# VH-VL binders against q9h9l3, part 350

Target 1, 176 residues: q9h9l3
Amino acid sequence: PRKMVAIDCEMVGTGPKGHVSSLARCSIVNYNGDVLYDEYILPPCHIVDYRTRWSGIRKQHMVNATPFKIARGQILKILTGKIVVGHAIHNDFKALQYFHPKSLTRDTSHIPPLNRKADCPENATMSLKHLTKKLLNRDIQVGKSGHSSVEDAQATMELYKLVEVEWEEHLARNPP
Below, E stands for the ipSAE of ESMFold2; O stands for the ipSAE of OpenDDE; V2 stands for 0.75 times the mean of E and O plus 0.25 times the DockQ between their complexes.

## First folded at step 19 (VH-VL)

Design y112 (framework fv_fezakinumab; at its last look DockQ between E and O 0.87; V2 from the best seeds 0.84)
Fold by ESMFold2, look of step 19:
Structure y112 (fold): chain C 176 residues (1-176), chain A 123 residues (1-123), chain B 111 residues (1-111)
Amino acid sequence: as target 1 above (176 residues)
Amino acid sequence: QVQLVQSGAEVKKPGASVKVSCKASGYTFTSYYMHWVRQAPGQGLEWVGWINPYTGFDFYAQKFRGRVTMTRDTSISTAYMELSRLRSDDTAVYYCARSGTYYYDSGPRFDPWGRGTLVTVSS
Amino acid sequence: QAVLTQPPSVSGAPGQRVTISCTGSSSDIGLGYEVHWYQQLPGTAPKLLIYENSNRPSGVPDRFSGSKSGTSASLAITGLQAEDEADYYCQSYDSSLEGWVFGGGTQLTVL
């Protein structure tokens, strides 16, 4: 399990009416929750909606942000060969424009044993905030200044640890 | 019907450039990646690179960096590959091929492929 | 040379079963990247045959199947038919090369 990382990304709105999600911050933590990467990222496309209430991204963060192509290279180098844990993680990989192997991907929004521990329906897609409050007795994403991708990545890793043994055995028997 | 229609065959001399086009129809052009793959006569398939038609983000195989440029025109749903400083060993059929942008929507597989554009480089 | 290793040719009689191997390394198939297979009939573009190790697209007969283990993948064709005579390519992603890679191709001959 020591080759495991957790990732969380913050997105801004690009494209028509700001409906397309583009990467503007990425945080990666190791198994112990230590920060391996945390950067603001400049999308290659015009930002229409900073989505600040949820993303925490403001115009000032983009002034010296790392260009997407450079940041993507740095991030992928960290992710390569690792089990990557995230919450609704398909959004993060889409924003990175990268296909991480399914066999090395863990999505805390789709783990039936985790939902069961939270007294939620096994097939429900539960929010990170809800699972973290219920299972870790911790409030995340508080206030109106937006989410912290570091905080969210750390919470995601803690949640996965609650079911890690059971879920890794399940995946060994049932390869994705 | 999802289709990729490529430009016609090209004959070039060493040192010249060629620009191949791939017009997409039957799907939302900007929602999928476009790849370019080449095949020299009697040889196997070789990946050249890809472009995200929405953002313009492009990435190339190391062998082609500095010689290849991938672009697109979203108003006509067309992707382009330009290869410069041509050599005789660049003679090949150049295919465009579509892939998805994440696993839940087509994933990384190449489907469909264009019919290919023969580029012949000879003196 | 091709990054993924395939036998250059394989043959079988109609009705028989043939298997085409695809061997990669610890930086591609062995690292967990999925394998896709393409069929190329003479004078035509490649056509998707198997994706993400074992999935068949709509319209591909179930006599075509794929599997993956360790650093290798395999395409099996049962009930071999004359129209199966073609070149077959495996494909994956290689992290060391930072790109998509293909096998060298396998020419299937139906006897």
Scores: ipSAE 0.781, ipTM 0.909, lowest interface PAE 1.1, mean pLDDT 92
Fold by OpenDDE, look of step 19:
Structure y112 (fold): chain C 176 residues (1-176), chain A 123 residues (1-123), chain B 111 residues (1-111)
Amino acid sequence: as target 1 above (176 residues)
Amino acid sequence: QVQLVQSGAEVKKPGASVKVSCKASGYTFTSYYMHWVRQAPGQGLEWVGWINPYTGFDFYAQKFRGRVTMTRDTSISTAYMELSRLRSDDTAVYYCARSGTYYYDSGPRFDPWGRGTLVTVSS
Amino acid sequence: QAVLTQPPSVSGAPGQRVTISCTGSSSDIGLGYEVHWYQQLPGTAPKLLIYENSNRPSGVPDRFSGSKSGTSASLAITGLQAEDEADYYCQSYDSSLEGWVFGGGTQLTVL
């Protein structure tokens, strides 16, 4: 069985009007929720919008941030060969400018059994915050300090574990 | 219509540098990655590297690191590949090719391709 | 130099079925990375033929099909036509090289 990790990234806005999402923090946890990686990352482009309200990223966090290329290498070493769990994970991979095999990807925003368990429409896209509250009875992404990517990654892993057996069986019968 | 138009054929001496251009049209240049692939006469395809036209992030195959530089000019939707310290075995047709940024767009597949630029290195 | 292994050549008569294999390793196809196929007609640039193992782009006839299993992929061509004479390349991503890799190419001859 392959090892499983959960990832969550925080992005800042770059480019014109800050509409492009650039990786500014990445957190990776193992199956047990232990932190394997948690670094602030310096985007290759000028930051236009820190999106602090959501990202929790501030200018001071970028002073000693890890350059993107270096961070990307570190992160890819962790992810390679593993089942990677995330919420709306395509955003994380896009920000990483990285492609992970579909067969090794688990997106908790697109798992019908998970939504069903939360009494949500199976084909709806629910927020991590909502699913965490409904299924784990835990509040995340609270306060004014922005999101904690570690907390979000941990929550994502815990959510997946609720449906892991069922979903893995489904995927085995229906490989992507 | 998505199109990649490459610069014309080049003839270079060993030790020289060559810079091939690839002008994109019919799509948002900065929303897709640009790859470079070369093909020596009678040989197979060889991946050289890729660049994100928006961020400027680039990654090269190990074989070409130190000799290749990929750049872009977003104002004219043009990607460039420069290969330095040319040698005879660099003689090849060099292709630019587009790929998506994730599976929800065009993914990692290369489509479309430029028509190629022949670079001949001879003494 | 090619990381993915293809037979150098295959041949078939018009109307026949031919298959082209593409064998990778545990760091590319075997790791789960998708396989793409390209057709290169003589004197032309490669053209996307199959993407993500088995999908056909618009304009590609259904007599072309792709599959993947384990560390290998396969391109099948049914109802072989003269116009199918070309070079075919498989492609994937190699995690150890952190880059895209191609097969050595297969020359298809229509007899």
Scores: ipSAE 0.866, ipTM 0.932, lowest interface PAE 0.6, mean pLDDT 94
ESMFold2 (binder alone), look of step 19: mean pLDDT 91; pTM 0.936

Design y113 (framework fv_fezakinumab; at its last look DockQ between E and O 0.86; V2 from the best seeds 0.85)
Fold by OpenDDE, look of step 19:
Structure y113 (fold): chain C 176 residues (1-176), chain A 123 residues (1-123), chain B 111 residues (1-111)
Amino acid sequence: as target 1 above (176 residues)
Amino acid sequence: QVQLVQSGAEVKKPGASVKVSCKASGYTFTSYYMHWVRQAPGQGLEWVGWINPYTGLEFYAQKFRGRVTMTRDTSISTAYMELSRLRSDDTAVYYCARSGTYYYDSGPRFDPWGRGTLVTVSS
Amino acid sequence: QAVLTQPPSVSGAPGQRVTISCTGSSSDIGLGYEVHWYQQLPGTAPKLLIYENSNRPSGVPDRFSGSKSGTSASLAITGLQAEDEADYYCQSYDSSLEGWVFGGGTQLTVL
């Protein structure tokens, strides 16, 4: 079986009115929750909105941040060939300007069995925070310091592990 | 209507540089990637590289690194590909082509294509 | 020079079924990357024919179909018509090259 990693990215606002999401931090953990990657990343564009309340990113974090191209190369080396688990992961891949194979992607925001287990509508898009609370009895994204991408990546992996067997079987029968 | 309009044919000497333009219309220029693909006479398609028109970040095929430069002017929704140190085997039709930023916005497929720009390199 | 392998030519009579294969490697199709197909009529730019293995863009007839298995992909054309005479290219992404790759192209002749 392929190795599995979980990814979570934090974005800042760039472009007009800061409406464009640009990668500012990326965290990757392995199946056991060990951190494989965790770096602040310098966007190629001027940051208009740090979105600190949610992203946890501050101006000081960008002083020694890894340039985007360098970071992207590092991240892609980790992701290539692996099953990548994330929550609303399309946002992460978009921010990375990267296309991971659909067959190797697992989005915990779109796994019906996971929602069912959490007593949520199967076709609803639930937040990572909500699912983590319901299924892991753990509070994440708490406080005013913003999100921890490491914590979020770990939670995402743990959530997936709850439905891994069932979902992998489903995907095997129904390949994308 | 989504359209990519490319600059006219070019004739260059070996060692010279050529800069091809691709003007986009009918969509938000900065919301899609722009690719460049070339095709030598009677040959197949060869990917040259791509650029993110919003950030200006470019990625080139290894073969062209050091000789190709992709840029854009967002004010006129135009992408540019410059190839330097031209040689005879650079003679080809050069296409610009659009792709999405993720699978939900047309994904990595190339659509549409420009009509191509013939670049002839001859002594 | 092409990373993906296609037969150089295929032919068929009107109304027949033809298939064009596209063979990749463990770093592209075999790694799971999606395959796209393009049709290039003589003297024209390529046109998207199939995307993400088996999807048809608007305007593409259903007699065109695509599939993918393992390290290979296939384009099938049923009810072959004279207007189908063209070059066909498969495309994918190669992680080792960090870029998009095309097949060598297949010239389809309608007899």
Scores: ipSAE 0.857, ipTM 0.932, lowest interface PAE 0.6, mean pLDDT 95
Fold by ESMFold2, look of step 19:
Structure y113 (fold): chain C 176 residues (1-176), chain A 123 residues (1-123), chain B 111 residues (1-111)
Amino acid sequence: as target 1 above (176 residues)
Amino acid sequence: QVQLVQSGAEVKKPGASVKVSCKASGYTFTSYYMHWVRQAPGQGLEWVGWINPYTGLEFYAQKFRGRVTMTRDTSISTAYMELSRLRSDDTAVYYCARSGTYYYDSGPRFDPWGRGTLVTVSS
Amino acid sequence: QAVLTQPPSVSGAPGQRVTISCTGSSSDIGLGYEVHWYQQLPGTAPKLLIYENSNRPSGVPDRFSGSKSGTSASLAITGLQAEDEADYYCQSYDSSLEGWVFGGGTQLTVL
């Protein structure tokens, strides 16, 4: 059977007025929550807005950060052939300039059984913070010092496990 | 209307370089990836590489690394592909083609294509 | 050499059904990467025909359909018409080559 990983990325602002979201950190965990990858990543262009309140990225993190093309290669090698779980995961793949197969992608922001367990509308887009609090009784993304992509990836995997059997069976019958 | 208008045919000698242009209109140029694909006479399609026009970040097929450079000028919504150290087997029609940046917006499909630019390399 | 394997040619009479196969490997279609199909009429650029295995863009007749299973994909054309005479290419992503790959193309002849 295919192995499963969870991913979370943090973005900084690049381009005109800092409006382009560029990858600055990526964390990948395995099924058990063990960290497989956690690197700060140097975007290929000038950082205009570190977005630190949300990203947790500061100038010192970029001093020894892995250049984007190298980091992308490392990340894609880990993701290739695996079921990849994330939250609003299409933003992560867009930041990687990569299209992971839809059949191997699991987005905890759009899983109807997961929303149902949280007593939320099945087609609603729910935040990771909200789902984690409601279903795992954990507070993540606390304070204004930024998100932890390791913490977020781990939470995302635990959320997926709550519905894994049901959702995998559903997808087998209803390929995306 | 979404259009990709390419530069005219080129005739080059072996060892020279060629730079093909692709001007986009009818959509936000920086919101979509641009690909380059070539087709030698009587042959199939061969992917050359892609560029993110917003960031300027490019990736090339392994066969072309070291000889191809993809750039863009966002002020005129134009993508460029330059191929250096040309040889006779680089004779082909070179197409630009647009793709989306994620599945919610066009996805990885190539649509539309430019009409192609014939590059002929002859001794 | 084409990464994805297609028959070099297929033919059919008007009104018939034809299929065009596209066989990849465990590093492309077999890993789950989606298949797209393009039609190239003589002397023209390719045109998107089917995307993400089975979806038809607006303006493509419903007699064109696509499917994928395992390491292979298939384009089916029913009710074959003279204007369907063209070259057809499948496309996917290949992880070992780290890029987009095409089939070698199939020349469809309408008898």
Scores: ipSAE 0.826, ipTM 0.922, lowest interface PAE 0.9, mean pLDDT 93
ESMFold2 (binder alone), look of step 19: mean pLDDT 91; pTM 0.934

Design y114 (framework fv_fezakinumab; at its last fold request DockQ between E and O 0.82; V2 from the best seeds 0.87)
Fold by ESMFold2, fold request of step 20:
Structure y114 (fold): chain C 176 residues (1-176), chain A 123 residues (1-123), chain B 111 residues (1-111)
Amino acid sequence: as target 1 above (176 residues)
Amino acid sequence: QVQLVQSGAEVKKPGASVKVSCKASGYTFTSYYMHWVRQAPGQGLEWVGWINPYTGFELYAQKFRGRVTMTRDTSISTAYMELSRLRSDDTAVYYCARSGTYYYDSGPRFDPWGRGTLVTVSS
Amino acid sequence: QAVLTQPPSVSGAPGQRVTISCTGSSSDIGLGYEVHWYQQLPGTAPKLLIYENSNRPSGVPDRFSGSKSGTSASLAITGLQAEDEADYYCQSYDSSLEGWVFGGGTQLTVL
């Protein structure tokens, strides 16, 4: 059986009008929620919009941030060979400029059994905040100082555990 | 239609450098990765490296690190590969190939390919 | 030496089925990375044939199919036709090399 980790990333705006999302923080937790990685990351491209209200990223965080190439190498060594859980996780992998195997990827934003447990339409894309409140009775992403990627990764892992047996069985019968 | 148009054939001496170009059309150049792959005469395909045209971020196969440089000019939607200190065994057709940036878009598959640029290294 | 191992040649008569194997290691196919297949007709650039193990792009006949199991992948061609005579390459990602890797290629001959 493969080991499982959860990942969450915070993005800043780069490119024209700050519309492109670039990696500026990454947090990884193990199955028990212990932090394996949590770093601020300096994007290789000019930051146009820190998106601080949501990202929690400020200019000061970039002063000593790990350069993207180095951080990417560190992160990929942790992810390699593991089942990786995330919420809208394709955005995280795109920001890492990396293709994690589909067979080892779990996206809590697209798990019908999880939506069913939350009494939500099975095809709906639900926010991490709503699923966490509904199913774990926890408030995350509180206030206006930005999200915590550690908190979000931990919540994502706990949500996946609620449906892990059913969803792993489903994927075994329906390879992605 | 998505197209990749490569520069013409080159003949070089050992020790020289070559710079091959790949002009993209029919899609947003900065939204996809560009790869370089070579094929020596009668031989198989060998990945050289890739560049993210948006950021300029590049990664090279270990064999080519220190000799290859991949760049781009986004104003003319063109990617470049420069290989230095050429040897006779660098004689090959050099292809550019496009890939997506995540599975939801085009994924990691190489599609399309350029028609290739023959680089001949001989004394 | 190619990172992914393919037979150097295979052959079949028109109308028959052939398969081309692609064997990797625990750092590429065996670690879960998907396999892509390319067809290269003589004198031409490679063309995408199968992506992400088993998907066919638009314009590729359903005679071509792919599968993956363990550390190996397979390309199957049914209803073999003369125009299928080409070189075929598998491709995956290798974590130890930190890059994309190809098989050595398989020359398909239609008898």
Scores: ipSAE 0.835, ipTM 0.923, lowest interface PAE 0.9, mean pLDDT 93
Fold by OpenDDE, fold request of step 20:
Structure y114 (fold): chain C 176 residues (1-176), chain A 123 residues (1-123), chain B 111 residues (1-111)
Amino acid sequence: as target 1 above (176 residues)
Amino acid sequence: QVQLVQSGAEVKKPGASVKVSCKASGYTFTSYYMHWVRQAPGQGLEWVGWINPYTGFELYAQKFRGRVTMTRDTSISTAYMELSRLRSDDTAVYYCARSGTYYYDSGPRFDPWGRGTLVTVSS
Amino acid sequence: QAVLTQPPSVSGAPGQRVTISCTGSSSDIGLGYEVHWYQQLPGTAPKLLIYENSNRPSGVPDRFSGSKSGTSASLAITGLQAEDEADYYCQSYDSSLEGWVFGGGTQLTVL
């Protein structure tokens, strides 16, 4: 069986008006929650908005940040061939400007059994914070200092593990 | 309708550079990647590289790294591919082709394609 | 020279079924990357025929179908018609090359 990892990325705003979401931090954890990768990443363009309140990214984090293309290569090497779990993972992959195979992608924001378990509408898009609180009785993304991508990746993996068997069976019957 | 209009045929000498343009219309230029694919006479398709017009991110096939430069002008929805130090084996029709940025917006399929630009490199 | 392997040519009579294989490796199709197919009529640019293994874009007849298994993909054309005479290319992504790759192309002749 393929190894499974969870990914969470933080983005900053670049380009005109800071509307371009550029990767500024990426965290990858294994099935047990061990950190495989956690790096600050330097976007190729000037950062207009650090989005610190949400991203947790500050200017000081960019001083020794890994250049994007280098980081991208490192990240992709880790992800290659693995089942990648994420929450609203399309944002992460889009920021990476990468296409991970659909068959190897798991998005916890689009898993009906997970929402059902959390007493949420199956077709609703619930936040990672809400699902984590409801299903894991854990508070994440607390305060105004920004998110922890490691914490979020770990939470994402834990959430997926709750429905892994059911969802993997579903996917086997209904390949994406 | 979605269209990719490419610049006209080019004839170059070995060692020269060529810059091919691809003007996009009928869609939001910055919402899709732009790929470049070439096809030598009587040969198959060869991926050259891609650029994200929104971010400016670009990647090239290993074969072309150091010789190819892809750029874009978002103000006129135009992508450019410049190939330098041209050789005879660079003679080909060069296509621009659009793809999505993720699966929810077309994914990595190439659609549509430009009509191609013939670049002939000969002494 | 092509990363993905296709037969150089296939042929069939009108109304027949033909298949075009696309054989990859553990670094492309075998890794799960989707396969796309393109039709290139003589003297024209390629046109998307099948995307993500088995999906048909609007306007593509249902007599065209795609499948993927393991490290290979296949394009099937049923009810072969004269206008199907073209070159067909498969495409995927190769992680080792960090880029998209094409098959060598298959020339389909309608007898």
Scores: ipSAE 0.939, ipTM 0.963, lowest interface PAE 0.5, mean pLDDT 96
ESMFold2, look of step 19: ipSAE 0.813; ipTM 0.914
ESMFold2 (binder alone), look of step 19: mean pLDDT 91; pTM 0.935
OpenDDE, look of step 19: ipSAE 0.919; ipTM 0.952
ESMFold2, fold request of step 20: ipSAE 0.821, 0.811; ipTM 0.920, 0.915
ESMFold2 (binder alone), fold request of step 20: mean pLDDT 91, 91, 91; pTM 0.931, 0.933, 0.935
OpenDDE, fold request of step 20: ipSAE 0.938, 0.939; ipTM 0.962, 0.962

Design y115 (framework fv_fezakinumab; at its last look DockQ between E and O 0.89; V2 from the best seeds 0.85)
Fold by ESMFold2, look of step 19:
Structure y115 (fold): chain C 176 residues (1-176), chain A 123 residues (1-123), chain B 111 residues (1-111)
Amino acid sequence: as target 1 above (176 residues)
Amino acid sequence: QVQLVQSGAEVKKPGASVKVSCKASGYTFTSYYMHWVRQAPGQGLEWVGWINPHTGFEFYAQKFRGRVTMTRDTSISTAYMELSRLRSDDTAVYYCARSGTYYYDSGPRFDPWGRGTLVTVSS
Amino acid sequence: QAVLTQPPSVSGAPGQRVTISCTGSSSDIGLGYEVHWYQQLPGTAPKLLIYENSNRPSGVPDRFSGSKSGTSASLAITGLQAEDEADYYCQSYDSSLEGWVFGGGTQLTVL
């Protein structure tokens, strides 16, 4: 059986007016929520906007951050061959500049059974914070100091577990 | 409408370098990856590497590391591949090809391809 | 040697069905990476034929189809026509090589 991990990334603003999202932190947890990877990452281009309120990234974090190319190699080694769970996970994979197989990808931001458990419209895009509060009775992303990618990855895995059996059966019948 | 226009054929001596260009039109150049693929006469396709035109991040097939450099000029929507220390077995048609950046954005497929640039390396 | 294995040639008469195999390994197709197919007519650049295992881009006739199972993929051409005479390449991603990989190509001859 394939092993499962959850990923969450924090991005900073690069490019014109800081509108491009570039990877600056990545956290990966296993099925039990144990941290497999958690590193600050130095983008290959100039950081225009640290987005600290959301990202939690500050200039001091970049001083010893792992260069993007090295970090990407480390991360991809962990992800290879695994089912990867994330929230709005397309943003994470685009920031990694990597195509993970669709058949091995799970996105908690658009799993209809998960939305149904939260008493939300099945096709609505729901925030991680909202789903976590509603279904796990847990507050994440508290305050203005930025998100914790470890905390968010752990929450994402726990959310997926709530629908894992049903959703894995659905995907077996309806391959992506 | 979407197309990739490549530079003309080149004839080079062993030990020289060649720089092939690929000009994109009909789409936002920085929103897609650019790949380079070569084909020796009578043979199959071989992936050389890719570049993200937005960030300049590049990744090369192991065989070409140390000899290939991929760059771009976003002001003229043009990607470049430079291959150094040419050998006779580098004689090939060199194609550029576009891919998306995620599945909803054209995905990993190569579409379109340039028409190719023949590079001949002979002594 | 190509990373993905294809038969070097296949042939068929007009109207027949032909199948072109593409066999990879546990580090590419077998890990779940999608397969794409390209048609290359003599003297031309490759053209996208099938993407993400089984999808046809607009303008590709429905007599072309693709499938994937285990470590292998297959391109099927039904109702074979003279203009189908071309080289066909499969493509995927290989984690061990950290890059895109192609099959060696299959020359289709219409008898």
Scores: ipSAE 0.795, ipTM 0.915, lowest interface PAE 1.2, mean pLDDT 93
Fold by OpenDDE, look of step 19:
Structure y115 (fold): chain C 176 residues (1-176), chain A 123 residues (1-123), chain B 111 residues (1-111)
Amino acid sequence: as target 1 above (176 residues)
Amino acid sequence: QVQLVQSGAEVKKPGASVKVSCKASGYTFTSYYMHWVRQAPGQGLEWVGWINPHTGFEFYAQKFRGRVTMTRDTSISTAYMELSRLRSDDTAVYYCARSGTYYYDSGPRFDPWGRGTLVTVSS
Amino acid sequence: QAVLTQPPSVSGAPGQRVTISCTGSSSDIGLGYEVHWYQQLPGTAPKLLIYENSNRPSGVPDRFSGSKSGTSASLAITGLQAEDEADYYCQSYDSSLEGWVFGGGTQLTVL
């Protein structure tokens, strides 16, 4: 069986009016929730909007941040060959400017059994915060300091583990 | 209509540089990656590299690192590939090709392609 | 030099079925990366024929089909027509090279 990791990224705004989402932090945890990677990342373009309220990223975090290309290499090395779990993970992969095999991707924002378990419509897109509260009875993304990508990655992994057996069986019968 | 219009054929001497352009139209230039692929006469397709016009991020095949530079001008939706220190085996048709940024759009498939730019390197 | 392996040529008579194989490795197709196919008519640029293993873009006839299993992919053409004479290339992503890779190409001749 393939190893499984969970990823969560925080993005800042670059480009005109800060509309470009650029990777500024990436956290990766293993199946047990242990942190494998957690770095601040320096975008190649000037940061216009730190989006601190959500990202938790501040200017001071970028002083010694890892250059994007270097960080990307490090992250890709970790992800390669693994089942990658994330929430709305397409945003993370876009920020990484990376393509992970669909068959090795697990997006907790698009797992019907997970929504069912949370008494949500199966085809609805629920937030990580909501699912975590409903299924894990835990509050994440609390306060004004912004999100913790480590906390979010851990929560994402824990959520997936609730439906892992069922979902993996489903995917085996219905490969992408 | 999505279209990629490339610059005209080039004839260069060994050691020179060539810069090929690819102008995009019919879609949002910065929402897709731009790839460059070359094909030597009678040979197969060879991936050179790609650039994200939105972020400026570029990545090159190892074979071309140090000799190739990919850039873009978002104001005119144009991508550029410059290859330096040209040699005879660089003679090829160079294609630009579009791909999506994730599987929800057009994914990593290349569509469409430019008509190609013939670059001939001869002494 | 091509990372993906294709037969250099295949042939068939009009109306017949032909298949083109594409063999990769554990770092590309075998790793799970999707395979795309391109058709290149003589003197023209490549055209997307199949994407993500088995999907046809708009305008591609259903007599073209793709499949993937293990480290290999296959393009099948049924009801072969004269206009199908072209070069066909498979494509995937190689994690070890951190880049896209093509097969060597297959020349299809319609007899």
Scores: ipSAE 0.887, ipTM 0.941, lowest interface PAE 0.6, mean pLDDT 95
ESMFold2 (binder alone), look of step 19: mean pLDDT 91; pTM 0.941

